# Ledger of designs, part 42: VHH binders against Type II restriction enzyme BgcI specificity subunit S.BcgI (bcgIB)

Target 1, 341 residues: Type II restriction enzyme BgcI specificity subunit S.BcgI (bcgIB), of Heyndrickxia coagulans (Weizmannia coagulans) (q07606)
Amino acid sequence: MNNLIKYSTFLISDLFDVVIGKTIDGNKAQRNENGTPYITRKATRNGFEFMIDGEKEKLYSGKLPVITIGNETSKPFVQEFHFFTGTKVNICIPKLDLNRNHLLYITTMIENATKMFSYSYTINSTRLKSLKILLPIKGEEPDWDYMNTYISKILSNMEKNFDVQQNDGVSDLRSLKDLSWSQFKMDEIFSINSGVRLTKADMKPGNIPFIGATDSNNGITEFTSSTNASFDGNVLGVNYNGSVVENFYHPYKAVFSDDVKRLKLKNYPNNKHVLLFMKVVILQQKVKYAYGYKFNATRMKEQIILLPTKADGTPDYEFMEQYMMRMENKVVGRTTEKEAD
Below, E stands for the ipSAE of ESMFold2; O stands for the ipSAE of OpenDDE; V2 stands for 0.75 times the mean of E and O plus 0.25 times the DockQ between their complexes.

## First folded at step 16 (VHH; framework vhh_8dlx_2)

Design n4 (from k2 with A33S M109Q; at its last look DockQ between E and O 0.15; V2 from the best seeds 0.00; counts 0 for: pae E 4.4 > 2, placed apart)
Fold by ESMFold2, look of step 16:
Structure n4 (fold): chain B 341 residues (1-341), chain A 122 residues (1-122)
Amino acid sequence: as target 1 above (341 residues)
Amino acid sequence: EVQLVESGGGVVQPGRSLRLSCAASGFTFSDYSMHWVRQAPGKGLEWIGNIYWSGYTFYNPSLKSLVTISRDDSTNTLYLQMNSLRAEDTAIYYCATVTTTFDSGYTSQDVWGKGTLVTVSS
């Protein structure tokens, strides 16, 4: 399933016109609850501060929806109404007629791309325009239908999970401190499959992501038309060499170097949310393997990890899935559940 | 600013015990797994062990009988208890953590202390 999904990179400037909003100074913004949204560079509440009256010349009155992303915070938000901006707010205006779901998918990819930089990295319009994001493709063009369906499915699952909580009458907002954690070997939890060597000399240009043992760009080091037995998707790619233990989730099909292991769950359906929970769990081993405790095939299989458990001592995959759904809804902007932490 | 500061090093006689401390600041200490690592003179780094937020500990098998790692979340302090010290335990001892979290960032960074020197006189 999902065998035909291919991905490629796109420059933000190829998809969007990027403009700095015309600043209204926050100290001079006159509040009016019947006014217009005031969007700032804050990283929460969709960038929204309050409603204001502002000079018509400073209003963003162009096409909708758009993405706003503030300097320093680098947090992208989808805006569906016309708005005023505070200082240093970028407005990404789609060149095509894109809907809310398309932009929500793109904000996720922008956020991932900007988080790959160092803590001291700040975004500006020039850096944003040159930013490359990974999008699913149909032929050589973005697969807008796939992106729409993907977001629709996520939103539907969030509403379904909320109804289950209300119907069941129990809270599922437990913090990590409230959980029972137990030890498991990696080999108990994952099917661990090697990548396959494909050198740059043997690699032909194309649109298929090639996954190497890097700590950036979601593991993507090249794009190729060459494939081999490692061609796979919906997996966690865990670095075996290079940036050891660093790992990335790959919803798309890709080719994996022999320096990256592909991990799939043995006893639960593979899905994004459980695998992203596992990503963090595995990264707790980074210090050990970076410094003198060499990572090898035997050590990966026998590596003990801690996972949340049910009362019977088995892994609580349902909790892991729901927990990561909660974390994801912080960026989608559609959530009714209270954060347990 | 995330900071880790080791203390408790010094000169000790063989066969004695020593407890090292690591004071943490600038992050929610109780949410993180913490590590001890050492580097003997002229040698590479050697991982000693770690302790999770749950209290579970894991040790380098070669050192398991010699060390105990503990934490006090109320004082944001990580400890390394070392027993029956030998000349080969002479090293700079570091505490470290990975800043990776479960929220949507997924960025990982190593944070290290400056180290504290332990010299076993043999």
Scores: ipSAE 0.274, ipTM 0.695, lowest interface PAE 4.4, mean pLDDT 79
Fold by OpenDDE, look of step 16:
Structure n4 (fold): chain B 341 residues (1-341), chain A 122 residues (1-122)
Amino acid sequence: as target 1 above (341 residues)
Amino acid sequence: EVQLVESGGGVVQPGRSLRLSCAASGFTFSDYSMHWVRQAPGKGLEWIGNIYWSGYTFYNPSLKSLVTISRDDSTNTLYLQMNSLRAEDTAIYYCATVTTTFDSGYTSQDVWGKGTLVTVSS
């Protein structure tokens, strides 16, 4: 019996403290690439306009993540960084300790709720507070685990094959400390392919994820119908400009910015678990390339990484896969925390 | 709260040695690679080197100063040994790391200390 998920109605005000962002006039704002994100009522790019220097008093520096929603556009966005706001931007601050996935789910529900009120629906703070959204429930409370898992599925696998009840087979229970580790060059492990430049002017709206050099939203900065030679999937996208060394696994087909490198395994079938393992490995190098040390293509290829190895000195891909399966099982509640470590 | 605190900086004469420390708290220190970075006056940040959780070390090949990075996981402390210091080694020295959490994939947090000033002057 496919246990039908039950939904219930919740008020935004029950889930969030809603505040109005302190207004900065974008025309007067000092633009600084190293500044702070300026979030407006824009309906695209997560509300992001540009980076600015602003008065500290106008900075949202509270709890993260939050949802921003412009009054006129009624588009909700998850924000994971402190930001300045333009005019008529509502900030929804979770009353509970919610993560990005929870908020992403909620944003979807907000959008659904607002679509019902026609294109003329302006969400002021009062209306926003009284907005009712449908959420899955466990008992009488929102099912946060379900929401988290659901979003994870969307982000990690757009394929219909996500079975929450399916347990990844785990046979290797070794810890990271139990293994031998060896040094490898990235070009020994990965085929590294460049993204392709696609300007905003050349980008048409569509449903294909465009992967930019961002540190959020799994690297997705836009959706487009425009494709190019970078059209690829089941890859690890690694930023070498922008948010350098940040990287995301893309199980789905996407278009990649020229600021992102596409990594695939050379000597092992590309798969989610191994690539997610590699994501973490690569992130260990983030500081090295922070603030002025250029992470160019040559350096990326030559970058040394540590990987678990078999007795023959080759990377232990099987272990990596098993390890990440354990971690995934832990997250989706398929196993105990002790078993995942 | 994840925190890094550098210490050991000060004024030192050229040719001398100095050992910096970085105290880590709020995370499992032994599980993470640690980095040293410096910023000289009027210059950008320069990566010095790192030590993996396994103890492997890597250094910036452009550095002329003799440096050694080590760690003590029992005390959650990162070290930077600098020898034969020169005026050009004057900088604020930072320890840094990236912590990771698994939530529908791995998310990362950049962690930096406040830095410790090293002045090499005769």
Scores: ipSAE 0.326, ipTM 0.735, lowest interface PAE 1.4, mean pLDDT 86
ESMFold2 (binder alone), look of step 16: mean pLDDT 80; pTM 0.786

Design n5 (from k2 with Y32N V98I V111S; at its last look DockQ between E and O 0.31; V2 from the best seeds 0.00; counts 0 for: pae E 4.8 > 2, unsure alone 64.4 < 65, grease 28.3 > 24.2)
Fold by OpenDDE, look of step 16:
Formats: structure tokens, C-alpha cells, sequence
Structure n5 (fold): chain B 341 residues (1-341), chain A 122 residues (1-122)
């Protein structure tokens, strides 16, 4: 008997108490790596921006886990820790004792329900409360066991597919200290191309990432259907205005603000690992251009960076690639910490 | 927590030399580039120079004062040697770092000390 899973409609307000998070202005927030997660209406990174110190009175310290939903993005995220919130963040507190898997299932259903809404659709708390989602049922109640099992299965499959054994072919085990380092100008290493100005007024909603001069969300500030000459991928986007020197690797195609420079390797195949290595190298210069020292295009080109070099004096791109592969392996649990250094 | 504590500031006469120190803790000092910056009264922050983990140094070409940056990784100390000081060199001097390294991920955070005041006056 193909036990056809039956679904029924539930109101968010039936399942959750919906509250608005107490607003902390991110621009005024004191950043602290050892602080508390600052959750905003971002559509990525589970809403996480950075760690902050905040007033205790503004902390969500209630029941966990919960779902956060930004009003503008309508993207739901499961939160498993206490957090501070930015502006216009809804907190959905389960009325029942739901676990992470239950909430993950629900987030998927919320996303499905909101896909019907235009990108311009703002989900305020009232709308959110009246949002209807489909859930599997046992009798007249949500089938919580099914949801839990379903998510568990998905997670298990993801783990299995995560071929831990695929050693990205690491052969170079040298440490950074084992290398010779040399000075290079950025324009010797990179082709540097400008973004193109695209105003919000000219931007049409879409699914193409727009990269602005921000220090968060991998540089993504908007999604647009508007493209221009800056449309590019597999590039390191470096801010020269706004959050200066901040930079992000973009494996995907994106549109770039005029405040962002697109960097590609000149003398080596453009690839993720080397560019991620370069990301860190470039970030080391951030203090230099912080606090009013302008990081203009000319200065960017002339900026000296230190890179590992081969015996012939050329950059050791192979090392960079291998090193970042090791780091990636470490992050994904493919290698021990000792192997990553 | 990253801590940077500058010392060695004070009142000095023009033409004299001064050596500032920065004691670092809360991060792997030897793996980070370190910077000196200053802020003169009524002016913005000015980058002085930096030193990489490799020992390479870079300096602001606009500075007329002779400066030398060095580091001692064994003591987690950054140094700024200033020679032939002028009245224009009067400022609060800060050491700073970016804590982002290859092993710390891709989130960058700048840290700096409380600064040490250098007053160059006859």
C-alpha cells in the first residue's frame, strides 16, 4: 500500500509565536569574534553577519531552536544559538517542542510558499502569521516523525555524498614558513577590471547576484535580472570603496558594482584555490587602507603583495593551490588539522 | 581576544629618536602582518607602515620622518623606531593587525591598541 503522504495546510501562527527581534544597528554594533551572533535579514549564511557585543536586553535568549525570517528577503533560517537581530527580523518560536530537523523541514515549506511572492513582497509579521504552509499529516496533526525522518535521511545522504576520501590530490605539504616569499605588484599578478554602476532604480529584480562593496554575504547586496559589461564569474571581487579591501571569490556569474574591482590571474589558470589564497593575502593589507586612506584603482594596481615564490622567482601558484586544497580538506573533515599546515 | 598594547610614547625634543613597542596577545603573532598607524591632533589616521610575517617591511612614502619597523616573534612584540622627530610627528601611535589568516577563515577583523601619545616639542 503506497502510503501516500497526506498534506494539510497550517498557519504559521498556529505553529509559531512570531515576534520581531530587537533591532541593533549593524553600523554601530561592536564587533567581537568572541561575542554573540548578529542575525540580520540577509538571504544567505543563515542570516549571520558577524559576531557582536550587544546589550543584554536586545538579546534573544528564549527557546531554541527558532526560525528567523527577514521581512524583505523572506528567507527562513534555523537558529540554534542565542543571537542579536538587525532590523526587520522576525523570530518564529515554536509553540511545540520542535527540533532542528522539524524546523528545517518547515523552512523548506516556508520557502516554497513564499516563492509565489514577487521579490518585492515584504513579509511583515502580520503577513507571516497568516502565511499558510503545507505539512505532512498524521490524522489532523503534523507528522513530526515523518518530517524528522525525512530530514535525517537527506542529511545522511549529503554526508555520504561528501566523499571524504576524495583527496583533492594534495602532494605539497610545505608550510608557509618553509617558503620563500617575494614582492609582487598586484597588476603583475592580476588583471584588474572595474565593475559598472548600476543604481537601485535601474536594477530589476532577478536571480543574478549583484556584488556591492560590502563586507558580508560574500559581497552580495542584491539579486537582479539586469546585466551589464561587469557580468563575470570565477573572479575575486575586491572593494575599493565602502568596505575597502574586503574581497570575495565568486565562482558564479554576477554583476559587479562600480565600487568593486574584478581580479583574475594573469599567468596562471584562474581557479578557486589560488584566488582564495589571494583573498587572504589581499586582506592583510586592509589596515593600510582603513580610516581614510583611499584605496583607489591606481593604488590597487601598484599595491605590493607578498607571495610564495619558486626558485626562479615566479609566484608559486601550485603551492597556493595545494595549500588551499589542504585547507578545504581540513574544513570538510577530509584531513586532520596537522595535515592542513 | 586580540590585545594590542602600545608603549614608549612621551614628550621628546625635536631631532630626537624614539622607539615604540606594541605587545600583542590573543592571536598567533608570528603569522600576522602588523601595522603602525598614527593620528595627529585634528587630523585623520595615517598609515605609517607594516611588517609581514616574513620580515618584509613597507612604509608610507609620504612620511618624512625616518621610521623602521621590526618585530620579535619570540616576545610577540612589534617595534617602531623613529628618528629625527619633528613637531609634525606629534600624534597618537597605534599598532594594528588583521586577524584573518589562512587558517582562521575568510572573515576579516581589524584590531588595534589604545595607542601611545608622542609629543614632539621644544
Amino acid sequence: as target 1 above (341 residues)
Amino acid sequence: EVQLVESGGGVVQPGRSLRLSCAASGFTFSDNAMHWVRQAPGKGLEWIGNIYWSGYTFYNPSLKSLVTISRDDSTNTLYLQMNSLRAEDTAIYYCATITTTFDSGYTSMDSWGKGTLVTVSS
Scores: ipSAE 0.049, ipTM 0.567, lowest interface PAE 2.5, mean pLDDT 85
Fold by ESMFold2, look of step 16:
Structure n5 (fold): chain B 341 residues (1-341), chain A 122 residues (1-122)
Amino acid sequence: as target 1 above (341 residues)
Amino acid sequence: EVQLVESGGGVVQPGRSLRLSCAASGFTFSDNAMHWVRQAPGKGLEWIGNIYWSGYTFYNPSLKSLVTISRDDSTNTLYLQMNSLRAEDTAIYYCATITTTFDSGYTSMDSWGKGTLVTVSS
């Protein structure tokens, strides 16, 4: 029979390096909806709990994609982005350059292996390394092309039954040229709050970002445990001095130099996408101020920016949000927010 | 690669008009605000004005009566119309842009042309 697929068993340890993720305890996880994925022993939603800010040395920043599997849940998930882990999360790192489809096939076979042999099969790193799974073969080797094609066909069928446009939360597809634009003063759109000077003598080392008037490193010039009245988050930080009008979005809590203004929207919830749209709009003024038109504190409040508008003449914040979601999707390819793979 | 090429400079008599062009390539012209800047002999850079993708323009108040900025997104070309030219308008004229973070949402880069010399003489 020309269409018979043959199978053989393979050890997980022969296909993967298995390590335990560096733990961030759930009680200490600093939630930030614009941070980095926090992967736990959870048996649903691809192991995803919520987005967090975490210490970079605890980030899994290695090879991708990988499989995560929690000890108690034994539920394997494919991870395509770097992540933090909770307690007792195994990371299976492929020894070969395997793609998402290969790993999706393998997660199915891991589930089959664990479910067939035990109802309450608990996986630790030792047991996981010794686990045998059935894979299709070509000769004596795994048939990676077959696995990829098989998963591709399944995913193609799912996409036909699901409107990708609706799934990523983007419904407004207008281009910038199709919009009405109007002029607004910055102080009509933003509450503008000064940073507060924090001297070297008052600055102790710590984990809180300190934001200065730079053009790089997302504005971060130090990390401190000291705070002052500027301690704030989910804001746009706009340089008043230094790299004038350069600006960065800060989803996390930070302390801000007196050379940086914190901007929040007056008439719309601060969110990543609207503030990133605003970042670009404000940056359009950089040539003016960098090269011959001096910036001062009064001019930030009076600075005219152009924004898309609704028929009633108010800013079209929903469009700004939708537009930046589209731009982010174009770069990333597929959203992983709030959905499992 | 981003390229901005100014043209239309030269020697022109006082009181006359001149239109400069800036040909743009290597980025999405229709998504970016475009600027004109000049540098007179022995002087620093002076911002002239800009034009947004929507057609809105903003000008340096000291120059607003002398200049008009326009753009043609179908040819990726920025224009500077200068009227009633004076000897003090002698300068190298540059076009510039900040390539948009709308494509990435995170970063932008300053880009400048090499300039075109305008000499207002005799």
Scores: ipSAE 0.267, ipTM 0.694, lowest interface PAE 4.8, mean pLDDT 79
ESMFold2 (binder alone), look of step 16: mean pLDDT 79; pTM 0.793

Design n6 (from k2 with A33T Y56H T101E; at its last look DockQ between E and O 0.21; V2 from the best seeds 0.00; counts 0 for: pae E 4.3 > 2, unsure alone 63.6 < 65, placed apart)
Fold by ESMFold2, look of step 16:
Structure n6 (fold): chain B 341 residues (1-341), chain A 122 residues (1-122)
Amino acid sequence: as target 1 above (341 residues)
Amino acid sequence: EVQLVESGGGVVQPGRSLRLSCAASGFTFSDYTMHWVRQAPGKGLEWIGNIYWSGHTFYNPSLKSLVTISRDDSTNTLYLQMNSLRAEDTAIYYCATVTTEFDSGYTSMDVWGKGTLVTVSS
């Protein structure tokens, strides 16, 4: 209707040259914090494992930015730096001069295309080349300006709501082994709120992240202007369908699929660091639910997690906050270092 | 390279006990939750239980009276003690872990042992 965006399908092979990275086996990858990024087919952390020393002949040193996507994992990531690859990593090299924002939009559409067909859909180079994705158009061409502006708006909103600076207030240096740990029901720790179904027919293009039950891209499967009762922020989004128990922290406001629960702390101010600690704690349950019943709202509330405790037996939220601030400082410090040689 | 190697399987008579071991290498074993999973011939995978870095254990309710999971962080070894074995306990027994570190924020269930066969028969 008013200012309706038109869409059309495009083949990946029409937009990209697809090549397989030259493999460095993980057991031969010599770790070096001052080396070069090692990108594998893992479904998290932008595909990044660690920094390595590697033979120049195996370095991807071509055009940037590019998309990496592992065979069988089907998780696309945008790479803005040169890198080495592990086994079975496809590199999608744009035929046009596309920027990071264009590729971020496209990764979302690749993920949509791969997840719509089956839970067992896998990617190999042949299937990737023939994959069709939905893109906005102006006339018969992709509307690159629309995609760029759309992502720029989302990124601007995320930066406004997200602190990436190093945390100077770390004073608790205890290791996890030095702590007392106790059991808690998730319902004792979190308020747990359902997402709300929003179909593609009802979605309008916009700048609000839409969170689905996915393993990648911080849970973002679409960007929309449509909202519903799930519109929320500063939460942990926990999948109960799809990739069960996978979860992401959302500092920004987003709309949540009915396959994702929103979790907030009951007994402590809701903050990034404690929620990121909780992310890892919840992921300890992943194997359990892989071989049993679906992880639904009732089972989520009754799920037992282990948390560090104070002498009085209550959760040590201050430790959790301090610990994750310490861990974040390690990551932020590494991203300010040179990533070559 | 992350490796898990199960051992201690074999043929055992009904009613007897058996202890399985899982030797871990290539990661900081003491930081990880470890799991035991089994697969009977022609059946799907069945979660047996786990043990956290803290020593806390959780068990499949259907098996909790029959099994005990323990760990020795000084030798990087996970154990499964099984008692009062029955013919239906015949299975390949696997140890497994997720590769999760707090500073990375990711988890993978791609680390499994090759399994050890337990046959409960006369």
Scores: ipSAE 0.276, ipTM 0.695, lowest interface PAE 4.3, mean pLDDT 79
Fold by OpenDDE, look of step 16:
Structure n6 (fold): chain B 341 residues (1-341), chain A 122 residues (1-122)
Amino acid sequence: as target 1 above (341 residues)
Amino acid sequence: EVQLVESGGGVVQPGRSLRLSCAASGFTFSDYTMHWVRQAPGKGLEWIGNIYWSGHTFYNPSLKSLVTISRDDSTNTLYLQMNSLRAEDTAIYYCATVTTEFDSGYTSMDVWGKGTLVTVSS
């Protein structure tokens, strides 16, 4: 008898104390990599903006984990560390002793509940408190064990799926130091295409990532339904304004700001691993352009980069691919550290 | 902690040569590309050049001063040799690096020294 899980509605206020975070102006905040997470109303990166130093009085140092929800984005995120907040960030503090998995489940239910609300719907604290979410129940109470198990299974499955992809046969175990490196111009390696200017006024809300010249959130600054000639995917987006030289790989289709160049490989099939390798290579030039040396399109094309080369003097794309595969495996815990070196 | 410390600055006469050093600590120096940057009084930062972990060097073509960048991986030291110094070469000189390279993922961190002052005066 497939015991049909019963669901019931719960008010957010029944489950959480909802408070508004103390506002730190991000423009005035002192960035410190060793500081404290600054959580904003961002709809991505779990609300994380950057690390900052802030006044102790503005720090959320209460019970963890909690859920943060920006008023405008209505995106809920689980926070497992103490943090500072930007403007209009709600902090949902569990009234019960809930763990990360419980809150992850709840965040999903919050998202489902808020999907019905148009982009114009601002969830203020009052509305948030009155928000009803569906939760599985055991008797009249939320089934916390079910939620925990459910999330655990999802996470486990995700891990397994990542493992299955691991069997892509790493055959090249050479180190970077074992290779010959040669100089190449970027325009020899890449086709370089410009983004297209799209103003905020012309941008309609949607689900297509808009890539701006930012150094965070994989370059995503907005989501839009507006497309233009820059609509592209499987590209390396390189900033030549704003956060100069910062770059991100975009496996998905996106619209690109005029401040971002789209790079694709000329002489090798465009793929994730090689482009991620190139990402790092390009980042090596960051100091050059970030501080007083202007990074323009001409200079980008003429920029010399070092790449591993084959005996015939051509770039060793195969190595790059294999190397990044190894790195990916290492990051996802698929291989022991010893195999990645 | 990743640290860069510049040294060798001072007051020099025009036409003279000067060698700056940058001592690196807190990371595997030999695996990183290193940069020299300077800031003249009242001016913005100017990239001088870099040396890759492979030993390849690149220089700002706009520089009139003769510069040579080198490194000693055995001592974790970066060098900037400057020849035929001019008054316009007066600046604070910084060594810098990006710490991400291929080791720490896809995020980059800029690390700078505190700088060393070079004054070229008659």
Scores: ipSAE 0.194, ipTM 0.653, lowest interface PAE 1.9, mean pLDDT 85
ESMFold2 (binder alone), look of step 16: mean pLDDT 80; pTM 0.803

Design n7 (from k2 with Y32H N50E V111S; at its last look DockQ between E and O 0.31; V2 from the best seeds 0.00; counts 0 for: pae E 3.1 > 2, grease 24.9 > 24.2)
Fold by ESMFold2, look of step 16:
Structure n7 (fold): chain B 341 residues (1-341), chain A 122 residues (1-122)
Amino acid sequence: as target 1 above (341 residues)
Amino acid sequence: EVQLVESGGGVVQPGRSLRLSCAASGFTFSDHAMHWVRQAPGKGLEWIGEIYWSGYTFYNPSLKSLVTISRDDSTNTLYLQMNSLRAEDTAIYYCATVTTTFDSGYTSMDSWGKGTLVTVSS
């Protein structure tokens, strides 16, 4: 079925206007939690450093969404909000009316193209404009509908039209502080399975997501036709290295880097909303592993998490499911209200 | 936007106790674990501990007998109680948290205070 899809190369400058961002020097960036995102050459956290106040003339206030990519890191990110930039940040502005999913697909193809080169490869605006990427085609043109549909499927279904259905099975409105909580070792809650190394030399272009130890783009760093023993789906992918404990839910099958663990529930059927609750719980630990509590080889399995419990002391998976349905309903309702206006 | 403001630092004598505060705003404080982190002069960051909304705490094993973390969800305030302070406890003390979006990306954003300086000297 996916064997019917043809690919061709496309020049970045044919698809995008590429400009360098108007630099705010990081040493002069005035932090303000109520300000505007400051996007730099950082290869993690969507390029985000912190919120700043900046001169309005330096704000990227144009068309959205766009791709940012730093020269030194060559790591592309999709930006959906206006932002300020640090030094040597390229902004790829689509010539066509492209959506987030189109750009997510393209960012993974940019990463694939840059990983085909040596460690000394760096992107500058000239090289980026001349970069060719593989995209699926219909005739001689990019198959935008295919890319959109493919990404939509792999990011889980979200309602995008005005007739958005709320999860009406929500009946548990308790706040987190009203619950009984108990400690659990992650190894008690999850089966934890390693990814498998798939080298750049062995990776062929395709449409299977490859999950790396990144903090953005739902963990997707490439699309490949190559598979290995890590090929798995309906799992939580949790970074072991890189952005430690950053994690993403994968309803679709993907191939996983040896830097990412695949987690499945031991004592409850895997469920999108329960796994997304677990995502948020695990992320509560990010500060300690990022800043001064050094991660080591044994600590993921031994990481203690708090989970809500029933009266018998077992995890309250039904509450976890309902809580995340509530949170999802808030986002879907906000999107539906915006689209209806 | 998310704002974290530490206070209560200053110069204190060895052997004394000190309580630091972190005032939080711009997010639902009662839904988030809160962290304390410190950085001594010329040293890297050292995670002190965390407290969940339920009141459960976890501490860096090297510090667990020296500190107590608490929170008051009615005032959105995080506290660090430090006892029997020594010169090596001189540091900038930060509070921090992680928030997540609930859009399709479920991305995380970490937030820090500016820190408060504690100097332990005779």
Scores: ipSAE 0.400, ipTM 0.762, lowest interface PAE 3.1, mean pLDDT 80
Fold by OpenDDE, look of step 16:
Structure n7 (fold): chain B 341 residues (1-341), chain A 122 residues (1-122)
Amino acid sequence: as target 1 above (341 residues)
Amino acid sequence: EVQLVESGGGVVQPGRSLRLSCAASGFTFSDHAMHWVRQAPGKGLEWIGEIYWSGYTFYNPSLKSLVTISRDDSTNTLYLQMNSLRAEDTAIYYCATVTTTFDSGYTSMDSWGKGTLVTVSS
């Protein structure tokens, strides 16, 4: 008897007290590795930016776990620690005693609910409160046991598939300080290709990510069915207008605005880990352009970056790859550990 | 707490040289890139240059011939050597540290000093 799970709609406000986090300006925040998590409206990394020292009065120190939702990204994240918030971060505090698995299930349902809305849909606190999500029910109430079991099963399967051991491919354990670094021009390292201008008026709705010169949501500003010569994937998109020097790795196929350059490796197989390493390297240059130094396409090509080098003076791409693999493993491990606790 | 204290500013005649210092504390100085930034009266902030933790330097091309950045990790001190000073070099000079981690992928200039005033006047 395929016990058909019944679903019903619930208002977020019925399930959560929704409050706006007290705003800390990230630019003024005092960073401390031993501090408190600073959660922002970021669409990635569970909203986490960095650790900070902040005023006690601005700390969310209430009930845990909670869900944070940035107004602009509408991306929900489960938070299991006390945290500071950036601007326009909603905190959904469960009215019931819900665990992490329950909230993870709910986050998925929130995402599903918001996908129905145009990606430009900003969820303010009022809208969030009125958001309806589908939940499995037992009788007239949410089936919390089902949700818990469901998430547990998913996590278990992920753990099985995440054979941390199979990433046996990590052989380089050197630190960044153990390496020789050298200067390279970006055009020596990267093939740099331009995006193509596509106006909103010319853009048709679709499922293809459109990458604009934004500093959020992995650069995705729209979804379109319109493609052009910029249609590309497995590329590092670097902004040279707007949020300059900001960059995101795109493993998927996307369309790129004329304000974004597509970077691929010239002398090494284009891959996720090396490009993610390069992302950070490029971001190191961002601060220079924040203080009156103008960034343009010409300067991008000529921009000097520091890279780990081999004895022969060539970039150590293997190290970069290995390093990012290690980092990924570490992050995954943390996620698994957090999920196991 | 991260602290940066600039010193060495003052009134100098055109054509003269000046060396500024920045004393750093509250963090592992040797692991961080350091920047010099200045602000002239009535103007915005201008990036001067950077010294990476490895000792590599990067300069604003407009100022490259006039400035040299160095660091002493043993004393947690950042230096800015300025030569052939001009009236247009009159500004408050700031040192700043940049936090960039591969873990976070975040880069920010943080923990600014109070600055030191350099006045170039005949």
Scores: ipSAE 0.576, ipTM 0.829, lowest interface PAE 0.9, mean pLDDT 87
ESMFold2 (binder alone), look of step 16: mean pLDDT 81; pTM 0.816

